VHH binders against Protein farnesyltransferase/geranylgeranyltransferase type-1 subunit alpha (RAM2). Designs and how they scored, part 21

Target 1, 316 residues: Protein farnesyltransferase/geranylgeranyltransferase type-1 subunit alpha (RAM2), of Saccharomyces cerevisiae (p29703)
Amino acid sequence: MEEYDYSDVKPLPIETDLQDELCRIMYTEDYKRLMGLARALISLNELSPRALQLTAEIIDVAPAFYTIWNYRFNIVRHMMSESEDTVLYLNKELDWLDEVTLNNPKNYQIWSYRQSLLKLHPSPSFKRELPILKLMIDDDSKNYHVWSYRKWCCLFFSDFQHELAYASDLIETDIYNNSAWTHRMFYWVNAKDVISKVELADELQFIMDKIQLVPQNISPWTYLRGFQELFHDRLQWDSKVVDFATTFIGDVLSLPIGSPEDLPEIESSYALEFLAYHWGADPCTRDNAVKAYSLLAIKYDPIRKNLWHHKINNLN

## First folded at step 5 (VHH)

Design s45 (from h4 with T102S Y103W Y104G; framework vhh_7pa5_2)
Fold by ESMFold2-Fast, scan of step 5:
Structure s45 (fold): chain B 316 residues (1-316), chain A 124 residues (1-124)
Amino acid sequence: as target 1 above (316 residues)
Amino acid sequence: QVQLVESGGGMVQPGGSLRLSCAASGFIFSIYAMSWVRRAPGKGPEWVSTISGSGGSTSYADSVKGRFTISRDNAKNTLYLQMNSLKPEDTALYYCARDLTSWGDSSGSEFDYWGQGTQVTVSS
């Protein structure tokens, strides 16, 4: 059906070096031909429909080859400038890219190219991006590339209106999803100039409720610390947060530091780490911080004992 | 290549029924909401109905509620509009369109692909 003639072009041979030689072991004859033709057309700086089709064929078998994406982008820029409907042309290119993206969800070249297309587009739409982003997160809710691209879209379009609700939905689906917690933090850092008292109270309650469900989950503890650091001027909740965290460590601060066998279990080592960090910021509670880090080193997180000793030594 | 091709239009008497189809190709049909939009002679476009990508949510213009049913077959990449109890005022060119509009707000409809349209004429 869609076949182009290359009889006027001689394929250029693949250069031999260690990295190229290793790749050659995996080359098919068809792939060698496609790459040879691509090298020849790139050398001629040909920006034609047959060159565009050739890049698609190569991307189908070698999507991580960054040179082919740069070549395709140059062809698209040229062909778009000659198109009677630039918006339709770029929308069709994005629809082609959707298929390629679904087949290669962890390929950074594809997401970079997608950003370049949106920058080139005269009327880009965040709404157009949402269906594929939702589909891909539904398939792999922790895909770093998809989350990074969604954040880029929020900044590019200056649109954060649905992001807090979206993060909440994913946290409800999987409370351990650190990507969703990270995205929730991205919202507070970028979407809000000022946080209201109601927003502050609601967010703290959301965090505490999630911690209460699974106290030994690192994600909401890391998030709570970050949220407090972001809004540290609003110190009115510090005692509530500290009191809440203290409920997860029992009475370990009142017990003598002995052998690990003599110390009780606690509901959350992350609560103890959170409290150690908080107490370490105030000279009046320095002794509590030292004891908490010592307990982490001895019993509650001994794998990272060198980190806890380092933290003690840096307390001032 | 992206295509939306409508079919199933024709002439029918008042009270009759027609089923419109829209064959989609060149994009991932199942992830996008789809709409039917009509244009009567001498009038601007009027949104008729929308269906979500999964088919789990549908919405209708007040003028067609209870008479028209939108549906989709994602395995066949096809959108449908079942039109019952047709009125002369339903006479229009009917387009299928890919819908980027947020659910619950049809006033600012954003469509990026349109079909050629299929003519529906309701007359005695």
Scores: ipSAE 0.440, ipTM 0.770, lowest interface PAE 2.8, mean pLDDT 87

Design s46 (from h4 with T102Y Y103W Y104G S109T; framework vhh_7pa5_2)
Fold by ESMFold2-Fast, scan of step 5:
Structure s46 (fold): chain B 316 residues (1-316), chain A 124 residues (1-124)
Amino acid sequence: as target 1 above (316 residues)
Amino acid sequence: QVQLVESGGGMVQPGGSLRLSCAASGFIFSIYAMSWVRRAPGKGPEWVSTISGSGGSTSYADSVKGRFTISRDNAKNTLYLQMNSLKPEDTALYYCARDLTYWGDSSGTEFDYWGQGTQVTVSS
């Protein structure tokens, strides 16, 4: 990189309140100088190559400094307008950002800036975003920012064609990955206004197969309930799904409610919760719902006892 | 600064071999698929071969299958094309390109960076 001259610029002093000083890490003299130069250039509204390089140097040491990202965006927007090739200029900026993102995967400003660049780009490409998203998810499969950005890309590009397969692949890698199950739901909510009979049957089979592999996994049970609610006009609550869920709770509904020591183990407390929710929707099955929530409170999920009593009190 | 710099071209007789190299810089080389694309005199660009970011998947145009081998060295940020059993029809300017094509997608190829090209001439 070039070394730029700042002899014509007087750095503005770094002013912080006592409260800010107590909460922050101590800065080096070089960092204080860079911040002073940045304040001076921002004050002058200078949109130059030296200002662009200065923002990169500051971002390298203080990537959470919101003001510097706004300043860099203004510089990039200005320099892009002077470029012979706007597409190439913005692609190079995205490549610079890829490296910054890898070093700071949980920084909100980086992902927000990335969205701003795609909005500015005359020919943005979802395909260009996929390699960095894959790398980041491979490194941390539950990174909220990466998943949120991928969802934003799907909406921005109106492109969901690969998302169901992608969610399936991550669920195969880690069946407990709630981010992958959440993304699968995002697909159904946003990509499909009409679901075919084949798609419906295939999805229910996918869910039931995953539940069967690990019945005490909350994620597919939460997903099943959400999927059922989303397509309730197309699904049969009193048929295959309810019958499937009952296979995981044994005969606990026929046993007297007494001491926790007298109740058997069940394959899934989440199956019992799912059934309680189903039975709670119909006044004719209210007694089954009450019993199921009571069993959750005394034996199968006593940590959430107050929640289960609240559920009982709100039954119709 | 993003750069793709090809080398290894030259003149060779039919049946000969050449190894092309492409030195990449200015982006995270290992995460992007890379391709070789050629342009023969008087013809449009023809896609030759693609390699995935990890190097685990490769694909080739029917015209070069069995004769050309694409490979990469992610530690050196370098893409290679080993060309064997060269034919006069292989005479072209060969470009290194960053490939945004999604594997399994029939929407076609999409390239966002191109090198300057390296000339390959096959003649007796």
Scores: ipSAE 0.489, ipTM 0.786, lowest interface PAE 2.4, mean pLDDT 87

Design s47 (framework vhh_7pa5_2)
Fold by ESMFold2-Fast, scan of step 5:
Structure s47 (fold): chain B 316 residues (1-316), chain A 125 residues (1-125)
Amino acid sequence: as target 1 above (316 residues)
Amino acid sequence: QVQLVESGGGMVQPGGSLRLSCAASGFIFSIYAMSWVRRAPGKGPEWVSTISGSGGSTSYADSVKGRFTISRDNAKNTLYLQMNSLKPEDTALYYCARDLTYEWDSSGYTEFDYWGQGTQVTVSS
């Protein structure tokens, strides 16, 4: 074995840089090869097992490539029609898609393709969708695409039986999770044509308990307003709710409008906004609304003062 | 593709033990609940045990509670059923099944979409 003398050369950590460069070159060449094959098979309208495998390889490196998802769907539709067990074939396709989805949770094409598969399926199951949805929300509890797909499933299957409990669990995990509060509202809008007095009372207690824990959290206040508007005439909100909201603003409505330094602190600026909105619906309480918005502008939320002035002007 | 392959069955005397295994492939094993279901000669299928995807929750039929233990190894994609104090009444073909049970589903209804071929357990003197 020939030995080399390296005493006259300065050692550099060059192997990592060289390896990275080679990996980039190899990846680019593989991508070009895969895309070239895909163009050829698409042009021939080939709906074969090798074409299906090629689409999987391309999706692994370029999941946002719109054309490849449409091509895969055409192949799957064709192969499914030739299958002795269509249900099993599509269930296996959904299992493949689960892996792709976990690797690309914010890719619109993946969720769109999943909807297309469920529409194609002769006996789709919402229960089959729940494990992947739970895993992905556990990983990122505010992922818009996962929440949107879950809502789509609830509507597609006309099944809302787990949604209230699920939203409650996620709110318990993170009370600031606006996605969970939004999903809870989705339940009431879509799952119930009529709410019973017991359900109404239980839901109001849930909301009030969560507000009491963190009064300066915007999500349950926005939710409470939406809930009142859904189940009550806009002029006749539940007096218990209005009374509850007033406990967070002290006596500021009874005090003369002074300088910001002369006004007391309040427990929630969102309570004041909530009350202003309610009072603004009725000409008899317009003066209360004007005062509340003015207080928000001068002390309790001065960053949004232009919004509050705009709301005052719109009360006429 | 998707496969569930059971093993570990055999003949055993009353009071003996057996450990069944189910090797899963072709899906994300760790996110699905898994169940053991048995069919004795002349009887319909009987649910035996379920384990949640994470392994954090288990449930058992009254007939096997305290004698059987369900477990899983998500790194190996393998489901297990440890059967102790076996009785002649435990004689059956044991199936591994993917269980679509949801964690908040208190209905007691199970839905299975994939089944293995089964492994025979015979308890006899």
Scores: ipSAE 0.461, ipTM 0.778, lowest interface PAE 2.6, mean pLDDT 86

Design s48 (framework vhh_7pa5_2)
Fold by ESMFold2-Fast, scan of step 5:
Structure s48 (fold): chain B 316 residues (1-316), chain A 126 residues (1-126)
Amino acid sequence: as target 1 above (316 residues)
Amino acid sequence: QVQLVESGGGMVQPGGSLRLSCAASGFIFSIYAMSWVRRAPGKGPEWVSTISGSGGSTSYADSVKGRFTISRDNAKNTLYLQMNSLKPEDTALYYCARDLTWTYDSSGTYTEFDYWGQGTQVTVSS
């Protein structure tokens, strides 16, 4: 970075007030100086190149300092308005932010600031955002902030064209990645008003294929139920899906309820939960739902027995 | 400051070879696809080649396939274009550009560039 002269500015001291105990936060003398200068420049409402550099130095040491992000945003907004090329100015700011983001992947302020920059940008590009999003997901495929920002970008740009394939790729990489399954659902909720018969059949086959690979994986079962609910008027609880789910529970619903040790093993407790939910929606199959939830409480998912009893009590 | 600086151009006879370099600074070079684009005298820009951020995928214009090779050194923030079997029609100003294309393979290549260098001149003549 460039070195600037601050001899015309008197630093304002850092004050920390705690009620229950006086805890001294240990700061380096350099940090105290930078914070003092920032407070002084903020009080002067200075929106200058030296103020911009100062905010970068503070963010490098204290990226969670909310006030400094607001100050930097005000400086950037001002300098952008005076720039001969606002697109280039904001692109350079985004390139600076990319490095800050990689060093602080779970910092809320950074993602909020990034959104604010795209809103200011006269020609923002979703494609510009994709390399940093890919790098960060490759490093931590379940980072909530990265997934949330990608969803925000899809909505901001009204662009969902690559999201289904992207979710598929990440599910292929890690079938247990619930963030990828959640993102796939985000696509169907936001990108589609109507689903074609071919899209419906292809999606159900995708889900069933993934369930078949790992029947005791909660993510595709949760996704299947959500997908059925989203397109209930089109899917009508297709008997093929019900028959498929039934293959994972054997004949457990035809057997009398016994002690846990007398009940057979099943391939998926989530299949049983899915079927219980399905049967619970129809008075004609209420008894099947009650039995399925009871079996979950007794043997197949006893840790959640209170949930299963609650489900039974909420049936008509 | 963001910069892309091309070098390695010059005059060469038909059938000769040249290696172009592009020194990048001011952004995270390794995460962006990079492209070479050329502008012949009196013509518009023509895309020549793209390389993915990792260097694992490359794509070439039909006019240069088999003759040109794109490569990168992410440790040096440098992009290269090895040009073999040069033809008079390859005479152009060659630019390196940061490529925002999401796809990293050669199928369905879509290009969007946000940074360009000043270019380096390649002249192929006897």
Scores: ipSAE 0.395, ipTM 0.728, lowest interface PAE 3.0, mean pLDDT 86

Design s49 (framework vhh_7pa5_2)
Fold by ESMFold2-Fast, scan of step 5:
Parts: structure tokens; C-alpha cells; sequence
Structure s49 (fold): chain B 316 residues (1-316), chain A 125 residues (1-125)
């Protein structure tokens, strides 16, 4: 590696107090030197190759230091303007950032910096972003920073064409992956101004198939309710969906409430909650909603008894 | 620095074999699909083969199926092309490229953002 000379720079010292004991004991002489040099170069507003290298060294040891990311962005913006190939320069910067991101998957400054680079890029590519996004999601399928960045990319590029299939693949891999169900909802909310009858029917079938595989999975039930609410003017709680949900609760609505020990088991407490919500929206079925929430409170989800009582009290 | 450096080209007789290598540096090699693209004298570029980042998926041009095998060693950041049963029409400059190719409906938009300098393969008696 190239070694840069800093003999012309006076480092600015790091000062800590006793209340930040944990941070202080993690300091090394190298860290103190790097931070001192960074403060000096920042104060001089130096936008140079040695300053760029220094920011990389600091990010390696202190990636959450906000000021260093802003300083690096200013250096990169300056250096790219002097580059013979701006596209290649920024692509190389993104590749450097991929390594940093892999080592710090939950650092929000990294994703923010990545957005800034794409906005600066004269010809940004969503396809260039996909490999690192896939790697990070494969490593931690619930990393909200990665999911948030993917959503930002979809909006930035106005490109949603692979998102439904991607969500489907992740749900197929892990049906309990709520982040994948949430991303599927993001697609419907943002990708479509109008939805066809074929798309509505296919989506309902997808949801029902996934519920049938694991009836006690909360994610597709929450998703189903959200999907029906989003397209209520096109898809008014069809009897087929209500009938489908009813298959998971047996005949509990026809039985006297009695004692909890006398009530049968059901395939899904979430089906019962879904039906209670549906019945609660119509005054004509209020009694069914009250009974369903009562059954949840006494047997099928007693841990959330307080929630079910509040839902009963809030019925129209 | 980001680099793709090809090697392993040379002159062989028809029916012979060659193994091309591409050494990659400066990016996370294992997450990107990689391709071999060739340019024969007097012709435009022709895509030869692609391998996914994990190596789990490969694809080949009809002209090389059954004769060429693409592979990768992610621990060594190296891409390979094993070329068997070589024909005079395989004579070309062979490039390795980082593959960002995109398909929409029946259309395909080819996108490669890093290219090597190429290695020459000549098949002649």
C-alpha cells in the first residue's frame, strides 16, 4: 500500500470524560492518531487522495462516526469531478462501499452514503445494487436497513418489476419472513395505480395457499387484511375469503362460550381475529365480532385479553 | 483498484483444449455474476457463457454448449472457461466481464460494467 506523509499536519487530540468510560477504554494510539489527523484535515477542508485514504482507515475502525462519512462524500464529489471516467470512479467507490457494508450490516450511515452516491452517479444502475442486497438479505432476512434501501431503490429507479417475484421467492424460502410479506405489500401500495381482476384473483390465491400451508402464521393473515383494505372498492370481502377463513375455526361461533375446557381447539387464532375484524366493520354482524373477540380473550389468545376487550369496546 | 486480468489464451489445433482464467480484484467477487464474451476478427461481440455469483447457475451460447464449461473459485477470486473440442470459428479475443444483464419479457438488456483487456485464442492447423 502507499504510505502518505502527514508531517505538515498538526493532529487535534481526542478528549474524553469519565462518563464515557466504555468508549475511552476502546481507544488505541492508532485511533487517537487517525482521529487527530482527520480533525486537522477537516478543519483545513483538504480534499485530497491522502484525505480519502484517511477516511477509509477511520471508517474501518469507527464506521458510526457521522462526520467522517460527510467528509468522505465531499472528497469523492471533488475527486470524481477531476476523473477521466466519472462512471468508473463512482462504480469503484460503490465496490469499496460493498466491503464496508458487508462488515457493518446495521450501520445506517453506510446506506445513507450509498443513496448519496447513486444520486451523484451520472448513470446509476439498480441492477448493480441487487447482488449486495441479495447477499445481505440472504445473511439476515430481517435486516430493516437492507429492506429500506431496496424500497428506496425501487422508488428512485421507478422499477418494481422483479419485486413481487422476489418477495414470493423469500416467502417460499421462509414462510414466516414478515419482512418479505411487508415488501410484497410495499409492491402493491407503490407499483400499481390500478390493479386488474386477474392480479387480484392471483394474489388472493397466493395468500390463501400460504395460509393453508401454515394456518397459525400471523404474517399472511395480517397481509390478507391489509390487501383487502387497500383494494376494498375492487375486492369487497368476497364470501370466498370469509368462507376460507371460517374453515380454520371449526364451529366455535355456534357453541355456547361456557368454560374454556369445553371449547374445541381451532387451526388458527389469527383466522378468528381476521373474522372478528371483518364482522366488526358491519353493524349487522357485531354480535359475531363480540363473540369472536370474547373467545380470543378466554381461550385462543388469553395473553392478549386486554387487547381483545379494547377491540370489543371500540366496535361501532 | 478494480481489475479483471485474463490469461490462458494461445494457439491450438482444431479439436484441442484451452483453459482461460480471469483474476478479479477490487470488488466482492462472490456476489456478482461473471461472463465470458468474445470478439472474432471482423465480427461484433458475442456472449459465450455466464455463471452466477454462487456458481449454482450457468448458461451458454448455443455455439459452445457441450464443449465449453464455465466455473469459478470464489476463494481465489478467479473465473475459468474450460474450452474443449475447439474449432477454427472459436478464434477470437476472449474477455471476462462482470455481468449485470437484465431481462424484461422477451427482451434482454445486456449490461457489463467491468471488462478485462482480453486474451487471444487462435485455433488453426
Amino acid sequence: as target 1 above (316 residues)
Amino acid sequence: QVQLVESGGGMVQPGGSLRLSCAASGFIFSIYAMSWVRRAPGKGPEWVSTISGSGGSTSYADSVKGRFTISRDNAKNTLYLQMNSLKPEDTALYYCARDLTYTWGSGTTYEFDYWGQGTQVTVSS
Scores: ipSAE 0.463, ipTM 0.764, lowest interface PAE 2.4, mean pLDDT 87

Design s50 (framework vhh_7pa5_2)
Fold by ESMFold2-Fast, scan of step 5:
Parts: structure tokens; C-alpha cells; sequence
Structure s50 (fold): chain B 316 residues (1-316), chain A 123 residues (1-123)
């Protein structure tokens, strides 16, 4: 979904001058006043327009305060029941929430509240959610909360039709974006009961093309293994994929294991790891797996040498 | 409160020009695509033009291509439609609308509408 282009107006950077001390004192007293009023209204169970306004003021200064979000939800639910246009009322609340969300992109309560609003909505719209999601990902393409909420929307609306293209676009923007690769996997896990031969071939080609661009990128190698495991009965250990991976390790498996300085460089240690896993699944190629893990331990990934030794010891 | 307020309509002779404005408030204007939709007397609504949130992409109905230009000023939360070479068949009530249409969709989806501004082209 790229029909929307986003532009944002960033606030000015922080000053941190000596007036900070005075501002902290004033903030503390104002905060105490607002919290005192909130406690009083909550204790009275007051569900009024002034209570709604007060919750907005508190959220502006303390958005992580769980109790205030619950209180606001109760007020909104009550006021919605008295509104002549429930759809308009909840759309207005979502428009208010958009601004709060932009100011607090890593606040769990905001996304939880947004889900609650969509569950209340008599005709919720996934299309309504897309502009804010795109803006947030454009600002921080690896924001876990935004990605989690988008996945929730796909499941809530049972709509996955644009997700593969969206993941592709973000991978084009940043090939190292593991969140985009993870979202692409989410699509295959949840959107497809059966994969066609054409879809399978196209996806393998997409993966191989991305690996070819940056062979030492862990994300598409992890994705390739996951994709193979997901569709094991259709493509697992296809010779084309194995042959492709082999192009990134040279002739290292045909050479004797020497000292690290005598071994050649390879284009991808992740290719070697991928092949070691493949060979480790078949008793007939166990020796290849042992050699590959040994090479990872002594030269191509020595930082994780204990992991590679553990892998060798657990081969059947 | 969400509001879309159109202005700039009026009466003009064929071949004349008008510039419509739509003042938006109550939502983050810059992230939403916006459209102009018109309704002529006795006819259903006709989509005229759409502009993306950033203003980087625009589209037009075949009937207005080359004559109308859609634009926006996100700092002022304002949408514009510059109408040139006006024809009697452009006579209609023009609405500003927030556009939620999926890319490539044949069905238009709008969730907020203004009250409209009347454009009359007489000869």
C-alpha cells in the first residue's frame, strides 16, 4: 500500500538549559494537580466531557500511565452510546489517537487502546489504519509495536492482499531490515493454505536475488531456511537452492582443513551455515555437515565456535 | 472536531478559471490522500481528482485532465483545485473528501466530506 506519501513536521530539538530546573518544578506541581483531579473523578466514576479532556491532558504528560487509558476507554464507550453518530465519534477518537501515537511511538498502551477502539467500532476499516502505519514505519522501519499492530490488523480484518508487496518495498528500501523479512514470513504463515507452483518459484527467485545482492546478509538466509521448513513437502532441499548456496562457499569443502590463514575467503558464512544444516539432516552427508561446522568454528565464524561444536555433537 | 470547509466557488463564463480551497482540521492532514468529487444537478457523484498525502502523486478524471490541477499545502492544512478552461458541463457542487481508496481499486472510498461549494459555468 504505497498510494500515500508521508511528510512529518518534527519538533525542535531539546534545549537543556538552566531553565530546566524551574521547568521541572513547575511540571511536578502541574502533574500532581492533574493526577489529583484524575483520582477524584475516577473514584466518582465520572464519565463526562471534562473527564475525557482531563485524560487527554494526563496522556500528554504521562502516556505510560495504564489506569488513565482504561479510564478514557470507559468514558469513550459511555459517550459513544449517547452519540447520534457512533461511527463519526469513534473515527474522531482515532484521529485524536493518531497524534498521540506519533508523539509516543514505543508506548504499548497506545496500540492496545487502538485495538480496543477498532473492536468497539461498528464498521472498522483497515484502510483507515494504513496511513498512520506507513508514516510510523517511514520514521522507524524497525519499530516492533508498529509491526505487531499491522499484523494484528491483518488478522482482525482477515486481509493480507497487500502485505507481500509492502514487505517487498521495505526490503527494496533497506535489504537489512529484518522486520520486513519477518513480516514477509508472517504473510506465508497466515495468508496461504496452499502455495501454487508459480508462487513457490517466484518466492525462491526473490530470495535468491536478494541474497545475490548482499551474500553476507543474515536476514534472507534465515528467511530461506524458514520458507523451506514452512513448505517442506513442496520444496525442501531442492537441488537448485542447494547449488545456489554452494556458489557462495567456493571449493572450501573439497580442500583439507588447514590453519585459518591457509583457508580461502568465502562470500557468505551464512551460506556455509545453511548448507551445514542441510547436510546434517541426512546421514549420507553427515561428514559434509561436520566439515562445514568445523570450518565455521576455525575460520568463518569463530566468535560462535562453541555453538558450532555443539551442532556437531548433536548430529544423528 | 473533524472539519472540511470548501470555498472559492461561484459563477464564471465558459473558458474562465476558478480556484477552490478546502480547509481541513481535526486530523493529521499530511498523511491522508485527499480528493475532489463533484455532483451535477440530477446526476450522481463523479470523482474529479486525488492527491497523495505528501503531494507526490496526483490523478485526474479523463473529463478534466489538462484543465484542472490539484495541489495541497500541508503546513496550512489546505487542499486546492485550480480549474482552467471551464465548460458548462463542469457546473456542479464540488466536495472535498478524505480518500481511503486502495491503490488500483475500482471502488472509491471516502470517510469525511465537506458541505460543498457551488461552481456554475454559464453561457
Amino acid sequence: as target 1 above (316 residues)
Amino acid sequence: QVQLVESGGGMVQPGGSLRLSCAASGFIFSIYAMSWVRRAPGKGPEWVSTISGSGGSTSYADSVKGRFTISRDNAKNTLYLQMNSLKPEDTALYYCARDLTWEGSTTYEFDYWGQGTQVTVSS
Scores: ipSAE 0.432, ipTM 0.758, lowest interface PAE 2.8, mean pLDDT 86

Design t03 (from h4 with F27L; framework vhh_7pa5_2)
Fold by ESMFold2-Fast, scan of step 5:
Structure t03 (fold): chain B 316 residues (1-316), chain A 124 residues (1-124)
Amino acid sequence: as target 1 above (316 residues)
Amino acid sequence: QVQLVESGGGMVQPGGSLRLSCAASGLIFSIYAMSWVRRAPGKGPEWVSTISGSGGSTSYADSVKGRFTISRDNAKNTLYLQMNSLKPEDTALYYCARDLTTYYDSSGSEFDYWGQGTQVTVSS
């Protein structure tokens, strides 16, 4: 651990009123010293090794302080330009950032800074990013910032070749992981200029297999609807998909709407919603949509009855 | 700061054994695969062995399979190479390297950090 000398620098006090002074009770004397030194060095526009170390100390206690991240980036950019090996310099900065990121997985500034470092890097590597992304997703499989950064990397590197396998592995680990299903959709939207009929058929089969395994899982039903909408011209609302969905609702549409006690159980309320959405798009099947939404309101999803009534009203 | 420091090299007779160590600092050691790569005088680098971040998967070059064992201690941030039944052909400078290869990317090894190397000489 390095210790730097600041004897030539006088910490600059912050301007606070009496109300702000009460909030200072929550800070250590060391934090006040660090912040005072940071203000002084920033005012001098000092881009030095001691300034870099100071920013690291402040980030350790106040990682959401956006001004310090901007200052660190300016220091890094300057020191990198003075370095004999810019690749090695930036690789070491990324390794420092890995530890900071692991300790602060939901901090926006960290991920933004990471993107800036990769843009600055002469030969950035997506392979270098994958282990930390895997570690963080293994720790919290639904961390929005990690998933967003992985998508950014795919676009930045124009590399999608392993994303379907990755999404499949996470879906296999936790079939309810909506972030993995969302990432799978990101692949289809962005990875291919031309998508083959075989790829589309295989994907549809993947979706149906996952639905069959857990019919009351919302994620693959939402994904199926999105996939059908994205590739409507290639897949259409195929009778195969509609027939498949119908297997999960029994004969509920042919029964009169009575008391909830008189209606049978169904394997999936999401199948009923999926079919209602499909039927609602065509005036010829609007009556089926109305009945399906009504059944959701009175029996299969009554907690969302206002949503179902709203959908019925929008059909007429 | 990131540093990989090898140790344990030396001179041995054919049939002898050596254990190499690589101490890593300044990085999250446990999440990256690590490799041993050697370079004999006048030859290009030859990959020797790789171990996954967790230590659950290992691979070896055909020339060392059955004689060398790669291992790691993630609590100590240290990589090891146990070399048995050493041959004159094993004479080389041995480097510890961070390997960016992942389970999903089999397109070949990519190394971003190298140690300074430790010399192994097998001679009668």
Scores: ipSAE 0.556, ipTM 0.824, lowest interface PAE 1.9, mean pLDDT 88

Design t04 (from h4 with I28L; framework vhh_7pa5_2)
Fold by ESMFold2-Fast, scan of step 5:
Structure t04 (fold): chain B 316 residues (1-316), chain A 124 residues (1-124)
Amino acid sequence: as target 1 above (316 residues)
Amino acid sequence: QVQLVESGGGMVQPGGSLRLSCAASGFLFSIYAMSWVRRAPGKGPEWVSTISGSGGSTSYADSVKGRFTISRDNAKNTLYLQMNSLKPEDTALYYCARDLTTYYDSSGSEFDYWGQGTQVTVSS
């Protein structure tokens, strides 16, 4: 980097009370100088190369300082307007931001600034965003900020073409990763394509295969219910799904509701909840729903007993 | 600032070897696929080879398969192209390029940064 001269600028000191000084984090003299220079340049509304460099130095030590991100954005907006190649200028800014993001993956301001840069960009590219997104998710597959930013990109670019395969890969890596299941649902809700019967059947088989691997995993059961609700009315539920779910509860519905020690173990309490919800939608199967919720209250999920009684009372 | 600087070109006789290098700076080199693209006199650009960010996956144009080897050193932010059994038809300006394609992208290579190129001349 170029070393800039600041002799024409008087740093503005940070004002602290005696009480505040006893409670403040210790700062280096360099940090105090940088902050003083930043306040001076901001007060002058200076939008210059030295100001841009100063914001980078401050972000390196104080990336959560909201004011400096806003100031940098104003400088970038001004500098790009004077550039002969606006696309190249903003691409270089995104490359600078990639390194800052890698060092600060849970910083909200960084992801917000990235969105602002893409909105400012005359020809933004979703492909350009994918490497950093992959790196961040590979490092922390449940990082809320990264998942939120990826969803924002899909909506901003109206591009979902890789999202189903991506979610599948992360589910293969960790079947309990609820973020990946949530992202898969985001795809079906927002892609807005006409879904073929083959796609529907393939997705259902994918869900059933994942449930079979770990029947007591809540994520694919919640996903299955959401997927059926998205594409079928309650009366259009596939009998294959109901038959599949019943394989995880044994013969518990044929047994009398008595002492919990007399009831067998089942492979999945989530299967029983799924079936209770399904049966509760149809007056002809209301009695099955009541029994299933009662069994959840008595043995299979007694901690949530009041929830199950509430669901029984709300059946029409 | 972003830079891609090629080196290692020169003149060589048919059957000879050369090793090209591309020094990258100003971006996270290790997360991007990188490619070599060449342009012969009077012809359009021809893609030569691509390597994934991790280095785990490589691909080559049919004209260079078995003769050229692409590699990278992410610690040094450097891309390489080892060229063996060189032919007069390999004479071209060789460019280092940042490749935006991903594992899921079947649409082919998309490049956003290019070096200035290094000249390779194969002649007797």
Scores: ipSAE 0.545, ipTM 0.807, lowest interface PAE 1.9, mean pLDDT 87

